VHH binders against PRELI domain-containing protein 2 (PRELID2). Designs and how they scored, part 9

Target 1, 189 residues: PRELI domain-containing protein 2 (PRELID2), of Homo sapiens (Human) (q8n945)
Amino acid sequence: MGVSVDVHQVYKYPFEQVVASFLRKYPNPMDKNVISVKIMEEKRDESTGVIYRKRIAICQNVVPEILRKSLSTLVILCWKKVSILKVPNIQLEEESWLNPRERNMAIRSHCLTWTQYASMKEESVFRESMENPNWTEFIQRGRISITGVGFLNCVLETFASTFLRQGAQKGIRIMEMLLKEQCGAPLAE
Below, E stands for the ipSAE of ESMFold2; O stands for the ipSAE of OpenDDE; V2 stands for 0.75 times the mean of E and O plus 0.25 times the DockQ between their complexes.

## First folded at step 1 (VHH)

Design s04 (framework vhh_3k1k_2)
Fold by ESMFold2-Fast, scan of step 1:
Structure s04 (fold): chain B 189 residues (1-189), chain A 122 residues (1-122)
Amino acid sequence: as target 1 above (189 residues)
Amino acid sequence: QVQLVESGGALVQPGGSLRLSCAASGFTFSYYAMRWYRQAPGKEREWVAGISWSGDSTSYEDSVKGRFTISRDDARNTVYLQMNSLKPEDTAVYYCAAYDSYGLFEYTPDYWGQGTQVTVSS
C-alpha cells in the first residue's frame, strides 16, 4: 500500500547558493509544467532567524503525458476509466523553514488535488554535505498513498512510482543547470 | 530510549563564566543538529545557540554573540555551551535540543533535555 521514492543528491556548491537557486527555480523554461507559484505566507522568527514560507504551486496535470509514454495498457485503461484523474491542473502546497544561521532548510510539500483518493507528500532537506562542507546535500522523500479501490491499486501504484521518479530526476537536472548558469562551475573537489 | 541530560548550571557573579554540557543517549548523535535554549521566569523559551550536525557551522542569538560559544564532541555524544562575560539577564533555565536533519519540522526539536539552572547574581 503506497509508493515511496528516496533521493540523495550532492550539489558541489555552498548552501547559500543552492538555497538561492531553489527559491528562484520557478518560473523556469525547462519546466513548463509549473504554471504559477504564489507566496501565501512569509514569517521570520526573530529569536531563531528561521524564515517560514508557504507557497501554492499550480502545475499542469502531467498524468496524461506520463500514461501516453507508458508501455502498460492497464495503466492507460485505468486512467480512462477514472475521471477524477483528468483534472486540468494540480495544486501543490509547499512549506519551507530556512535556517540561515544553522545552514539548513526543511521543505514539506503535499498535493491538494486528489486528496480523497491519494495522499501525495514530499519532505526535503538541504544541508552541508557529509563529504565536503562546501557542498550541499539534498535529501528528499516522496510518498504516495492510495486509498483502496480494489484491483486497480497495483495499476495506480505503477503510475505513482513513475510520477515520483520522473519528477525527482527533472528537479535535479533543473537545479544543476540553474547552479551552473547563476554560480559558475561547481567546486571541483 | 532517547535522553538529553544538561549539567553545569550554577550561581555565578556578573562577569563570570560557566560551561554547560548536554549528554545525549539513545540516538545517533552525529546525525543531529543541536541547539541551546533558555527560559527566564515569566518569559517564553528563547533560542540561544546552534551547531550543525557536522560541527562546521554555528549560530547565535544577537544578545549572546561574542560571549557564548557552542561546540560538540561526537565521540562523547555531548554538546557544550561556553558562557563568558555573564550578565544578570542571562539568568534562566538552559535546555538543549536535538534536530533530526531528515525531520519534517526542522524548527521543532525532536528531543528536549530537562534543563539546568544558571543564576547570575551578586
Scores: ipSAE 0.000, ipTM 0.135, lowest interface PAE 12.3, mean pLDDT 75

Design s05 (framework vhh_8emy_2)
Fold by ESMFold2-Fast, scan of step 1:
Structure s05 (fold): chain B 189 residues (1-189), chain A 122 residues (1-122)
Amino acid sequence: as target 1 above (189 residues)
Amino acid sequence: QVQLQESGGGLVQPGSSLRLSCAASGFTFSEYWMHWVRQAPGKGPEWVSSISYSGGSTNYATSVKGRFSISRDNPSKTLYLQMNSLRPEDSAVYYCATGYEYSWDLPTSDYRGQGTQVTVSS
């Protein structure tokens, strides 16, 4: 009853440039579903130099649009009766740990809006590439687990697959665009 | 703990050159990437250049590539930016930063220190 999507991408740009672009990623006109991103907490560990950041992203709820594609009157009627599916926006909490000495950054995000019906979790790492120190490796795993049974599970599973796949594709495109705008052409091997 | 002190800015005419310096203390300078970032009046921070811990790798924003040169002297714990062929659009406060200050959306207090003012006016 769960779905997962794995991403492995090499950006031909130095770690520091990739991290800067990631932090500038939203809001972005290429992703109209992200409404706002707010910093909730930022602190530095003086002994390790690690910077911890907590951000809250507010995104447009795309479930109604996905459900409208079903053509089923029963699915639409169910959506009208299930209040959680009618919320206008979803909230995502993002925590990141930037380690400038080791040149890596861990990111963990999860959805705050649907926890009673589904768990949505995403873990990402940026690190210096083993192939070239001027390149950055990006690894991401998104997971959605569904807790209901029967008809609702089928609807949520369809949403989960679409959400993770579309998010991954859009994220990669936005990062490539920002890196080109900020840094110019990718560094040669 | 980390302290960064920029210097070398000033008022110059278009086409002139300036060399900026950044004196670093409070960390092992030779183990960290260093960056130059600038902020023009009314605009957000713009990344300018980066240099690896050894000086073996350098990167530049497209707007300054070919005109600016970043370098470092690890024994003296100093970062430099040689700016040639200066243009009015290069006018900004210039800040140096370590890797952990490299956050355009989330500038830290250390990153937003004193800086050094560069004004290119004709």
Scores: ipSAE 0.000, ipTM 0.147, lowest interface PAE 15.1, mean pLDDT 72

Design s06 (framework vhh_8cml_1)
Fold by ESMFold2-Fast, scan of step 1:
Structure s06 (fold): chain B 189 residues (1-189), chain A 124 residues (1-124)
Amino acid sequence: as target 1 above (189 residues)
Amino acid sequence: EVQLVESGGGLVQPGGSLRLSCAASGFTFDYYAMGWFRQAPGQEREFVALISSSGGYTDYSDSAKGRFTISRDNAKNTVYLQMNSLKPEDTGVYFCAADWGYSYLTDESEYDYWGQGTQVTVSS
């Protein structure tokens, strides 16, 4: 069993500005849960122009606080021995493929610290908008897979869905703020 | 409802050509990279070719390079595989598959939607 959340956003800024802001998104005061981001690999394919990057993000594990506030004691006890409650930080691996020639960028992320009981991955695309070449379309799909929870599936799916939606919206707000600070007002329609 | 429908398979002699088509419906075609995979009797599916959602990036298996060309027509929601210089080793069921996003992955498990396949037989 799992949950999936899709988001779609248009940034009224050119592709190059949006990509630059994305790569400089963290650290950010709006999301203090992201502790560090390090580039592990970077390669350029000369024939296609595609730039591949692998980054590792270290984030504060907020699951214990969320569960303590939101779920019953019985549900909390069921998760007590799962590794997501034992580690202070989680690691996310991000791979990106930037194609400057076609003006698109694909991003794949997944959690390295989740165990067989839970996993999280997300897929994102930035591309030149079909409505206006000076705008950038952003599409993201987040997925959380949960195993071994049986009687709690419905409750945990609701929380996982909310967590993914809130995370996506926070990311969008951070990007909008960075674009305004770095590039000025959005472009006119 | 999501559908991928392959066509253009058949029997051909070694050195011959075939053009496969895959008609897509029920999803936003231009958000998806498209791939072709094949499966010979008794073997697992293997990657053949992929094309990005815009058509600007293509990738091929080593056996397909120089002989096969993948293309797409987003206005028609169709992806194509032009197969030239066919060999008996190319015999198999050819599947069309859709992968959300632009990650350019060749892993079968990354693909969201699959067609039912079309048979390609290279005689001799």
Scores: ipSAE 0.005, ipTM 0.268, lowest interface PAE 11.1, mean pLDDT 76

Design s07 (framework vhh_ozoralizumab_d1; at its last look DockQ between E and O 0.01; V2 from the best seeds 0.00; counts 0 for: pae E 14.7 > 2, grease 29 > 24.2, placed apart)
Fold by ESMFold2-Fast, scan of step 1:
Structure s07 (fold): chain B 189 residues (1-189), chain A 122 residues (1-122)
Amino acid sequence: as target 1 above (189 residues)
Amino acid sequence: EVQLVESGGGLVQPGGSLRLSCAASGFTFSYYDMYWVRQAPGKGLEWVSEISGSGDYTKYPDSVKGRFTISRDNAKNTLYLQMNSLRPEDTAVYYCARWSYDTLYGSEPDYRGQGTLVTVSS
């Protein structure tokens, strides 16, 4: 079981600009599902120069809306008795390790809400592109698995797949808009 | 080079407890989600716990939930598994494990230690 999303993007902007845009990405009017992002911890390693950040994102619980749009009234009414639908927001933990000397950044995200019913994990990397040192490569892998809710496991995973694909596209558009607005036109090869 | 070395296995009575340890070296331990997986005689690999780099995210399958606790000490590059209320069906070789980006989803771990045997028998 479980659904996955894979993203591979090349941003035609220098690494430093892409990382700066990523760190200020939310809140953003293009994605109102992300309510807030707060830095909980930040440390710099003196020997390597690596910067560690831990952030907590609070996001809207979109599961009730997805079910309303995609399923019958009876299924939705029965589902509302499950506690997973009564939580107004979900919390995501993000850890990142920025290496400014090597021009790369690793990111790990986990859903802290609903761990008894759902598992959501994501790994991402920003790095200097091998094609052009003034471009930045972004690779992301995420997985959502839903268990313990009976016949709705597969139903919710199917909708999660569609939601993740749309969310990935929205995230890319937000990054492109921020880079263009703050840094100007993309760098041609 | 990546090295994972498990310890703490042994023979224990049903209802007993054991604490497993895994010493990690050759990589930046705190960057990675870490896992415990096990293999019972004649069976395939079974995932038994996972933990995020920070230690704030943990997850367990129903078979061990409430009985096993995963934890880590990033300053010592060490992963732990506290096993309580052990059952005969927990008998297995237990491996400390890590996934790279390339093998994170739907694959066996890309790194495993040599394993430590846990036998639960009356």
Scores: ipSAE 0.210, ipTM 0.586, lowest interface PAE 4.8, mean pLDDT 79
Fold by OpenDDE, look of step 2:
Structure s07 (fold): chain B 189 residues (1-189), chain A 122 residues (1-122)
Amino acid sequence: as target 1 above (189 residues)
Amino acid sequence: EVQLVESGGGLVQPGGSLRLSCAASGFTFSYYDMYWVRQAPGKGLEWVSEISGSGDYTKYPDSVKGRFTISRDNAKNTLYLQMNSLRPEDTAVYYCARWSYDTLYGSEPDYRGQGTLVTVSS
């Protein structure tokens, strides 16, 4: 069993500007949960022109906060007994493939923490909009597969739903802010 | 902290040779494409050579092709530039550089060293 979230956003900015903003997205005071981001690997495929990057992000574990807001007192009390999820930080790995020639970028992210209990993955793509070549489409699909049972399964499911949804929305807000700040008003239709 | 430290520059006569080295630290060297760039007096930064992380791919501009050879030793975290048949127009400060995602559409690399001066003069 698992939870999935689909996001579709159109940025009314050229591909290059959107990508530039994306790359400068973190660190950002609008998302204090992202503690650090480190580039681990970066390579260019000269035949295709695709640029590959691998990053590791350290994020604060917000599970306790999410549970506090969404669960009953009983569930919260039970949660306190579960030590396995009480880590201060979680690690996310992000791989990206930027194709400047085709003006698209693919992103794959997954959580490196708690892999024995859940698989959290996100796949995203930036691409030139078919509606307007000066616009950029962002499509994201997030999925969390939970392997736990019983109470733990319920807790993780609640977390998964909230995390994916809030993360996506926050990311979009940050992007819009950055684009406006760096590039000015969005392009008209 | 990413560090790139160039060495091997100096004065050489036209037709001479030099071998530049760049010691890299603060990152996984083999995971990054590396570059040599140079800046001549009064001129902008010029790309001189490129090598893939694995070392299997190299690229040169026409200005140095056939004369310069880029290589790397990933075990030693070192980048090299063998320069043969040097010309006065090769006179410049040479920089070891890492060019990344963030500066893809920019004119400058993300990281470069302090540079080493190469002077070609009779």
Scores: ipSAE 0.043, ipTM 0.470, lowest interface PAE 2.9, mean pLDDT 86
Fold by ESMFold2, look of step 2:
Structure s07 (fold): chain B 189 residues (1-189), chain A 122 residues (1-122)
Amino acid sequence: as target 1 above (189 residues)
Amino acid sequence: EVQLVESGGGLVQPGGSLRLSCAASGFTFSYYDMYWVRQAPGKGLEWVSEISGSGDYTKYPDSVKGRFTISRDNAKNTLYLQMNSLRPEDTAVYYCARWSYDTLYGSEPDYRGQGTLVTVSS
C-alpha cells in the first residue's frame, strides 16, 4: 500500500522547549509556501491533562511547478493526465495530542485535497529521550497511496515520496534554527 | 494491552450484505488510522479499506469501491465495515488493523485482531 518516508531526529533540547518551538513554527519566513494555519478545535482531557488540537493549514500548491520543471518523460506524462493536480492551493489537516505529564506529543496530519485519488498522511511523535531527559526524540513517518489513475499510481507515489522527504528535512532545519535562536546552544550529552 | 476484536462475519449468498464490527481497547483509538484487511484461503493479506483517525476521509481499492463502506465511532472505540453486493471472491477472513508509526520498518499495520470469517456462496 503506497510508499513510506521515515525520519528520525534528536533535538538536544528539553521536551517543553522543543514543543514550544514546534507550536510557533508557522507562519515562518523560511517556509512561505504555508499561506495560513487556523486552529479549528482545541480540547483538554481533564483526567489525563492531554491537550488536543486540530489545525488546518492552507499551502501554496507547488506540485504543478515541480512537475513542469521535471525533464522526465514519465513525470511529465503523469502531470498532463491528472488535471486535478493544478488546483491553486492545498489543505492539510493536523491533529495533535500533547501530554504534558508523560512529556510526549503525538501528531497526525493528512492532505484534504485530492482525497478522491490519494491518501497523503504523516504521523509524528515528540518524546523525551530515553538516553537523556534533556533531549527530545522526533520520529516522523509519511505515507502516500494513490489509487484511481491506473498505471500511473506507482510513478506518482515515487515522485511524491521525494517531495515528502525534502519537506521533512526542511522542517528539521527550521526547528533547529528556532531552537538555537530562542533557547541557545544545544544541550550536551 | 492492545486488543482488536472483530465480529459480524457469516455465510451469505452472492449479492447479499454484512456489517462487520471491531471493538478496540488498550490504546487511544482516535489517534490511529484504522484499516480492514482480508485474507482469502491460500492468498496473502489484501487491503480493503482505510479511515482516518478523525473519520473525515476514507479510501478503498477498486475491487471493493462502491460496495464497501468503512466508518468509526470514536466515542465507542468501534470500527465498522458495511459490505454490500457481496461476491464469491469476497470470501475471506476479515481483520481490523491499526496503522501506527513503525520506527524500524515503516509500512505495515502493527496490530490486527483474530479475524471474522465471511463466506459468500450460493
Scores: ipSAE 0.000, ipTM 0.157, lowest interface PAE 14.7, mean pLDDT 75
ESMFold2 (binder alone), look of step 2: mean pLDDT 82; pTM 0.821

Design s08 (framework vhh_7pa5_2)
Fold by ESMFold2-Fast, scan of step 1:
Structure s08 (fold): chain B 189 residues (1-189), chain A 122 residues (1-122)
Amino acid sequence: as target 1 above (189 residues)
Amino acid sequence: QVQLVESGGGMVQPGGSLRLSCAASGFTFSEYWMSWVRRAPGKGPEWVSTISSDSGYTSYADSVKGRFTISRDNAKNTLYLQMNSLKPEDTALYYCAKYGDLYSWETSFDYWGQGTQVTVSS
């Protein structure tokens, strides 16, 4: 069926610094696959203080590269059967709800390009750590569902898992780099 | 052109008090949340406090909670930070920042203005 990858990370930095780094994460030389990010909508709820943002990210389609490294036969079969592999770019829509009073932020992302054979959704939360209020907890769940490609479903699901895991790890590395550049050393336990 | 000018810093003994001010221009001050951020020698910026546009909400870093009070005067386009029970660890350059600048996708981590120096020495 579908593929799911869960991430739980503690950043030993205050919530405000972590959120600021997240919002400035791209463009970044560590991830040249992100071509552009555009803010489509931004509004503040005066009663709650919650800041809503909608962004569109345009990324290079790396699925062909991942599959090409396996077997050329698989790439040829996917090219003929799965239209998703023919598009050069993937568009991601991101919605976020930042609550500065409660020191948490919810993020929801989904792929706009993969609507016929595959869907990708990601949900994330940054929140003040229960262990130390100067630390930030990050929890993320990514899901890819692949349908309508018959016998290739199980093959594509294997690479979907790799894609989600590598994306999550790259994201964490970028955040660690930005936090060190912006905020210096992590705060003590 | 957003411009923020911090003032009110100085030298003080541990346990002393200082009040910082930030004069804002180039935007509609009353419509924006505002924050204080500090930078100690050899360290990156540390968020200190945030206040909503109407003063209905305030938030503080754990290290200053109970000692610092953030406030604003929208008629004067001025942000304040009242600092009590100062500690040597509070020694830093203090900057004020428009809320959107801290969380914006396009924001540089560079702060506006020169900041105001607070030195707590025993």
Scores: ipSAE 0.000, ipTM 0.142, lowest interface PAE 13.5, mean pLDDT 72

Design s09 (framework vhh_3k1k_2)
Fold by ESMFold2-Fast, scan of step 1:
Structure s09 (fold): chain B 189 residues (1-189), chain A 122 residues (1-122)
Amino acid sequence: as target 1 above (189 residues)
Amino acid sequence: QVQLVESGGALVQPGGSLRLSCAASGFTFSDYYMRWYRQAPGKEREWVAGISYSGGSTSYEDSVKGRFTISRDDARNTVYLQMNSLKPEDTAVYYCAAWDEYSGLYTSPDYWGQGTQVTVSS
């Protein structure tokens, strides 16, 4: 079983400003679930100008909180024995390839902590808008694969869809706030 | 096999209307940004209209604003260009083009159609 969520957003800000805000996104008061982000690796390809970064994010495990708010007590009790509910924090690995010459950035993220029942991967692109060179497109695909069996998998699939959608929307909201705060008003057509 | 097939080109009188269609096959159409371009004899190819992956954003070249409308039907894997109040200067071969969200070459389309001839003349 798998769940996929696709997002497309246009930020009416130049590519360089959007990338700078993305790289400065965390820690953020709007998302206290992200505890820390650390750059593990950074390399520049001198022939292409592409900048590769690997970051590790440590986040609070929000699965128990989301389930508590959205589901009955009986369902929550069934989940307390799975490993994803026992872990207080999760680790996310993010790799990014920033191409300043072509004005695009590819990002690949995956969860390091979840292994037994689920895997989570996100692939994202920021690029100069085809409609206006002063605007930036953000395209993201999140995927969660679930390996369990039976009725529990329907609950996991519903949670996975909600998790991906909520995460994407919160990320967009944070980016909009940072862009307004750091870069001023959006650019008109 | 990836294909973009344009249709609807014709000879029309000034002030007339025409609808162009571009049928896509061999790829996940809903993941692609779509544009219409045109090329008149002896001139470079110019963009005319664009529509985003969701259909939520459209854009137009200044000379066609208010006269042309781009739309898409993802259930039919088709993008349309509705052309109204046609002028002789709109005479050109019209091309459909597609961009994959993950290609990284946003200024270069992944796929082009073969074109459809529009002639506006009395």
Scores: ipSAE 0.000, ipTM 0.124, lowest interface PAE 14.9, mean pLDDT 74

Design s10 (framework vhh_7w1s_2)
Fold by ESMFold2-Fast, scan of step 1:
Structure s10 (fold): chain B 189 residues (1-189), chain A 119 residues (1-119)
Amino acid sequence: as target 1 above (189 residues)
Amino acid sequence: QLQLVESGGGLVQAGGSMRLSCAASGFTFSYYMGWHRQAPGKQRELVAKISYGDTAYDDSVKGRFTISRDNTKNTVYLQMNSLKVEDTAVYYCAADYWSGLEYTPEDYWGQGTQVTVSS
């Protein structure tokens, strides 16, 4: 019931550089599925220094593409009959809490599209590495659960697992390229 | 909030050297830090900029000035060698802030430090 993907990555770069690269991540020619991202809300807590942001991302709906690549005639026919899956774009809400004093950042994302049929959630943390203060630890968990689409629930969850895994790897690759281009070589021990 | 405090300015003779320091505190999320200067009757201009791995310099100071950063102290330095009378200006430390997907500079500036080069 449901699928999840866990990511553990150490970036050998200071926290401030990693967070700066994350906030510049989109738009990016390596990920054309993200169409736009807009800041909806931003607040700074003067006592703690914590910066809260709420962003809405508009992404290409990749479900039709994933189903089109299926070799199953049954899956293709069922997609044509399930209108809810044919929306042009998917909306994601991202909330983040950046704590510059403690050198950590928490991020929570969830899908606003298909909420009656799917739960699509992602939680991430960037924090100063315990091994080296000039390194940044990144931990992420993505979860997708699909209900209410009958016998397609398991099929779509299998595709969702592939989507989460590919998305996580693509995100890491983009971050590594941005850090190398903008901040130079990774820091040694 | 972010505070930038400059130090190290003063009077020096042409051909001399001077080091400016800028300590940042409060908000440590800054990708770019740099030095700008403003001479009497002129606009403020970029002198040098550092983004941890990369440096950029105005042509008038290349080979004479060196910008460096100490991430542990959150401090940026400007080492000025072979100073000329025309380097006389108020020197300002600046930091920027990236907001979202676009660079929307919210430039934070220090109060400035006077550098006077006499012949």
Scores: ipSAE 0.000, ipTM 0.121, lowest interface PAE 15.4, mean pLDDT 72

Design s11 (framework vhh_8cml_1)
Fold by ESMFold2-Fast, scan of step 1:
Structure s11 (fold): chain B 189 residues (1-189), chain A 124 residues (1-124)
Amino acid sequence: as target 1 above (189 residues)
Amino acid sequence: EVQLVESGGGLVQPGGSLRLSCAASGFTFSEYAMGWFRQAPGQEREFVALISWSGGYTDYSDSAKGRFTISRDNAKNTVYLQMNSLKPEDTGVYFCAASYDFYGSLEPSSYDYWGQGTQVTVSS
C-alpha cells in the first residue's frame, strides 16, 4: 500500500532566483529538523549544460515525539513495532538535475534510514512558468509506501498522509520567506 | 482507460533503421517521463532510453548511445525512438512506459504504465 501528496505552487520570482534559494534553503532557523546538508557529488554535462548534484541531508527523526503526544493505543503499538523509527536521525539522499538552458530543475529524494514498514520518496520540479517567464512553477510529488499488515495499516496511512502534507506546507513557507529576504517583493503579472 | 500503443516495429537488416512511436491516452502525458525498454527472448526487460516530462533531459543505455534518439511531442501525446545502425543484438520486443517521475528512471519498477510492445527483429 502507498500514500501520496501532490503540490503545485507558482512562485512569482524568476527561475534563477528560486533555484538559488532552494539550494541554500538548509540549514534554516525555520526548520531545525534539518541538521546538515552535504554535497557528495557534482558534475556538469558539457553537451547539454545539465548540472547534476547529489546531496545527503541529516534530519532529526521527529516521529517518536509526534507519536508520544498521541493517546491512541494503535499509534503507540505502531511506534513499538517499528524500532527503526526510534533512531535519532534520518538520512535523506537528494539528486538534482539543473538545466539552465531550458530553465528547469528536477529533484529526487529518498530516505536511506526507513523501516521495513515504510519507504519515503519525493520528486519535484521547478520550471519557468508558461503564464509568465518571470515566474517559477513548482510541482512536488511525495510518496510513502507502506507494507504494514492488519489494523496497523490505517494508522500508518493516516500518519503518512499527515507527514507528507505538513512537510510540503513547511517547505513552501520556508521558500516564500527565503525569497522575500533575499530577492525582495514578488514580481507582478 | 490508460493506454500506451507502440508501432513501427518490424524486420530490418543489420545496419538498417526503424522509427518506433508510442501513442498515449488516458493520463496527462506532459506530466510523465517516458521510457523505452526492450526484452530479448529469455532475458529480463532492459532499459534503452528515457526522456523527461519536458523533453529537456534524455538518457540512453550504453548500447543505444550514438545510435538511438528518443524524442517526444507533448501536443500529440506521442514519444518516439529513432533507431539507426541496428544490430542483431537489438532484436527484441520494445515497450514504451510512463513514469510519474519527471526525469524518468532506468528501473522498470519505477514505471506506472506500460504498452504491450512491438517486435523488432534485426537479421539478414
Scores: ipSAE 0.006, ipTM 0.296, lowest interface PAE 10.7, mean pLDDT 77

Design s12 (framework vhh_8emy_2)
Fold by ESMFold2-Fast, scan of step 1:
Order: C-alpha cells, then structure tokens, then sequence
Structure s12 (fold): chain B 189 residues (1-189), chain A 122 residues (1-122)
C-alpha cells in the first residue's frame, strides 16, 4: 500500500489570477530545484473551450537531501545503490485541463524517473471557492506507491510523506508570493 | 473573427453612475466567461470584474466591490458593467475582454475591444 498526502488551500484571489500565476510559477528563484519546464503539447477544444496542456518539468533530484534529513546515515548508505539516488535530475510529466468557461482546472502529474521501488502521482484542482466566488480553492492529493520492499515500508513511508508534504508547502508558498507580487493584497470576504 | 465593441463611457461628476455595454460577435458568447479591464494613463491594465458563462458567478476587484455590478445577456450577446458612486480614481479606458487562459488576464492573447473612456471629474 502507498502513502498519500492531502492538501486543501484557499487563495483569496479570483480564479483567473490564480491560474495565470500558476502557469508562471516555474522556473522560480524560490525553488531552484525546478530547472526547466517545457510545453510538449497544447490543444483547445473549440466546443467546450477547455485547454489541455502537457508539460515536462526537469528538477534536481532532492531524494538524497530528504533522506539525509529524515533517515540515519546507515539507511542512506544502504539505499545509495538504488536508481533514484544515482540520477542528478528527475522528470515530471504534468497534464492539465483548464476550463475558463466553468472556472476550474484539473492537473495530473507523475514522475517519469522513479520505477524500481516507488511511483509518484499528484492530482490537483483549482476551482472557484464554494465559500466565496472571489476566492480560489486548491485541492491536491499526492500519492507514492511502494512495491516489493515490505521490510522497509515504515522507512519508505516516512520518506514519501516528507517528500510530498515539503513539495506541497513550497508550492503553496511560491503561489502566495507570486499572487501578492502580481495582483496585490488578497481580496476581503 | 472575435469582435468586442464597448460603449457607454463619458464625462461625469463624482458620485454619478454610468452603465457600460459590450457587444460581442465572432464567437459563441454563451460559452465564455467575460471580463472588464481598465487602464488609466501611464498605468498598466487593472482587472475590474469577471462573470461566468451562465452569469451565475461574478467577481470584483477590491477597489470597485460594492459599487460596480457586472451582468450579461446571452441571447443579445451583450456584457454590462453598472458603475455606481464613481470616484476620480475610476477614470480610465474600460475594455471588455475574453480571457483565453494562457497567462495573465491582460496578455496579448486576450481579446478585447477599442475601449470606452470614463472620466470622473468635478
């Protein structure tokens, strides 16, 4: 079984501003782990107005750093022979479906580099807030699935949770700063 | 081709009201969210208000909230902005816009008309 981390954030900004900031989020000096983001495919459905994008992000492999912080030296040395610790960069594939008409956006991401012991997937939604139509609700579920390593499940679970949680927190912080920089103060209730 | 034609601007005194209109053509108006954006001389574009394709949801910039009201009439393909309690700071060229969802609301990919001038002065 895997590990999942759920995130629920309300940005007190209109949907259009939040999505525009998201599309400009990376690369960003606040997160130097993201090296590049490239649009591989983009198409618009003329009947619905939905915009589909496929992007590939190249990121520094932060797994060694996270493991060093979360695990003992002995465990880290044991894992140095697995492929995820040997590669300098990881590739993330992101698919998004932006619906400007309905004011929502679905995003699905997964890691292309990890295949031996773990897979990582994230599903996210930006939508008009149910509390206030001037606000944008962000919901994200990250999941890491681990196979064939029963003896290390508790250790890998700790790693997976830390990785997903730190990624989500950094992402939210970057979005908040971009929105404040580009759109001014958050909207009142 | 997408065409947007704004009207209803003018010179008014502080505290007055104006109603702006935007006639849309060249696309299926009822399929798209619509927006009002304004630009004062020497300043960048400022988003003012948005309305969903059905008219069920509206949003406003903090600076105009409680004073402005956005609405639409899908059968006539017209977008409206009712502006009440106008202030000198509201003086700007007002544009209606169709956001394409690629970047910032005021990017070159946004469709907007020639604009209508609103001047609030005593």
Amino acid sequence: as target 1 above (189 residues)
Amino acid sequence: QVQLQESGGGLVQPGSSLRLSCAASGFTFSYYAMHWVRQAPGKGPEWVSSISYSGDSTNYATSVKGRFSISRDNPSKTLYLQMNSLRPEDSAVYYCAKWEGYDYLSTPSDYRGQGTQVTVSS
Scores: ipSAE 0.012, ipTM 0.329, lowest interface PAE 8.9, mean pLDDT 75

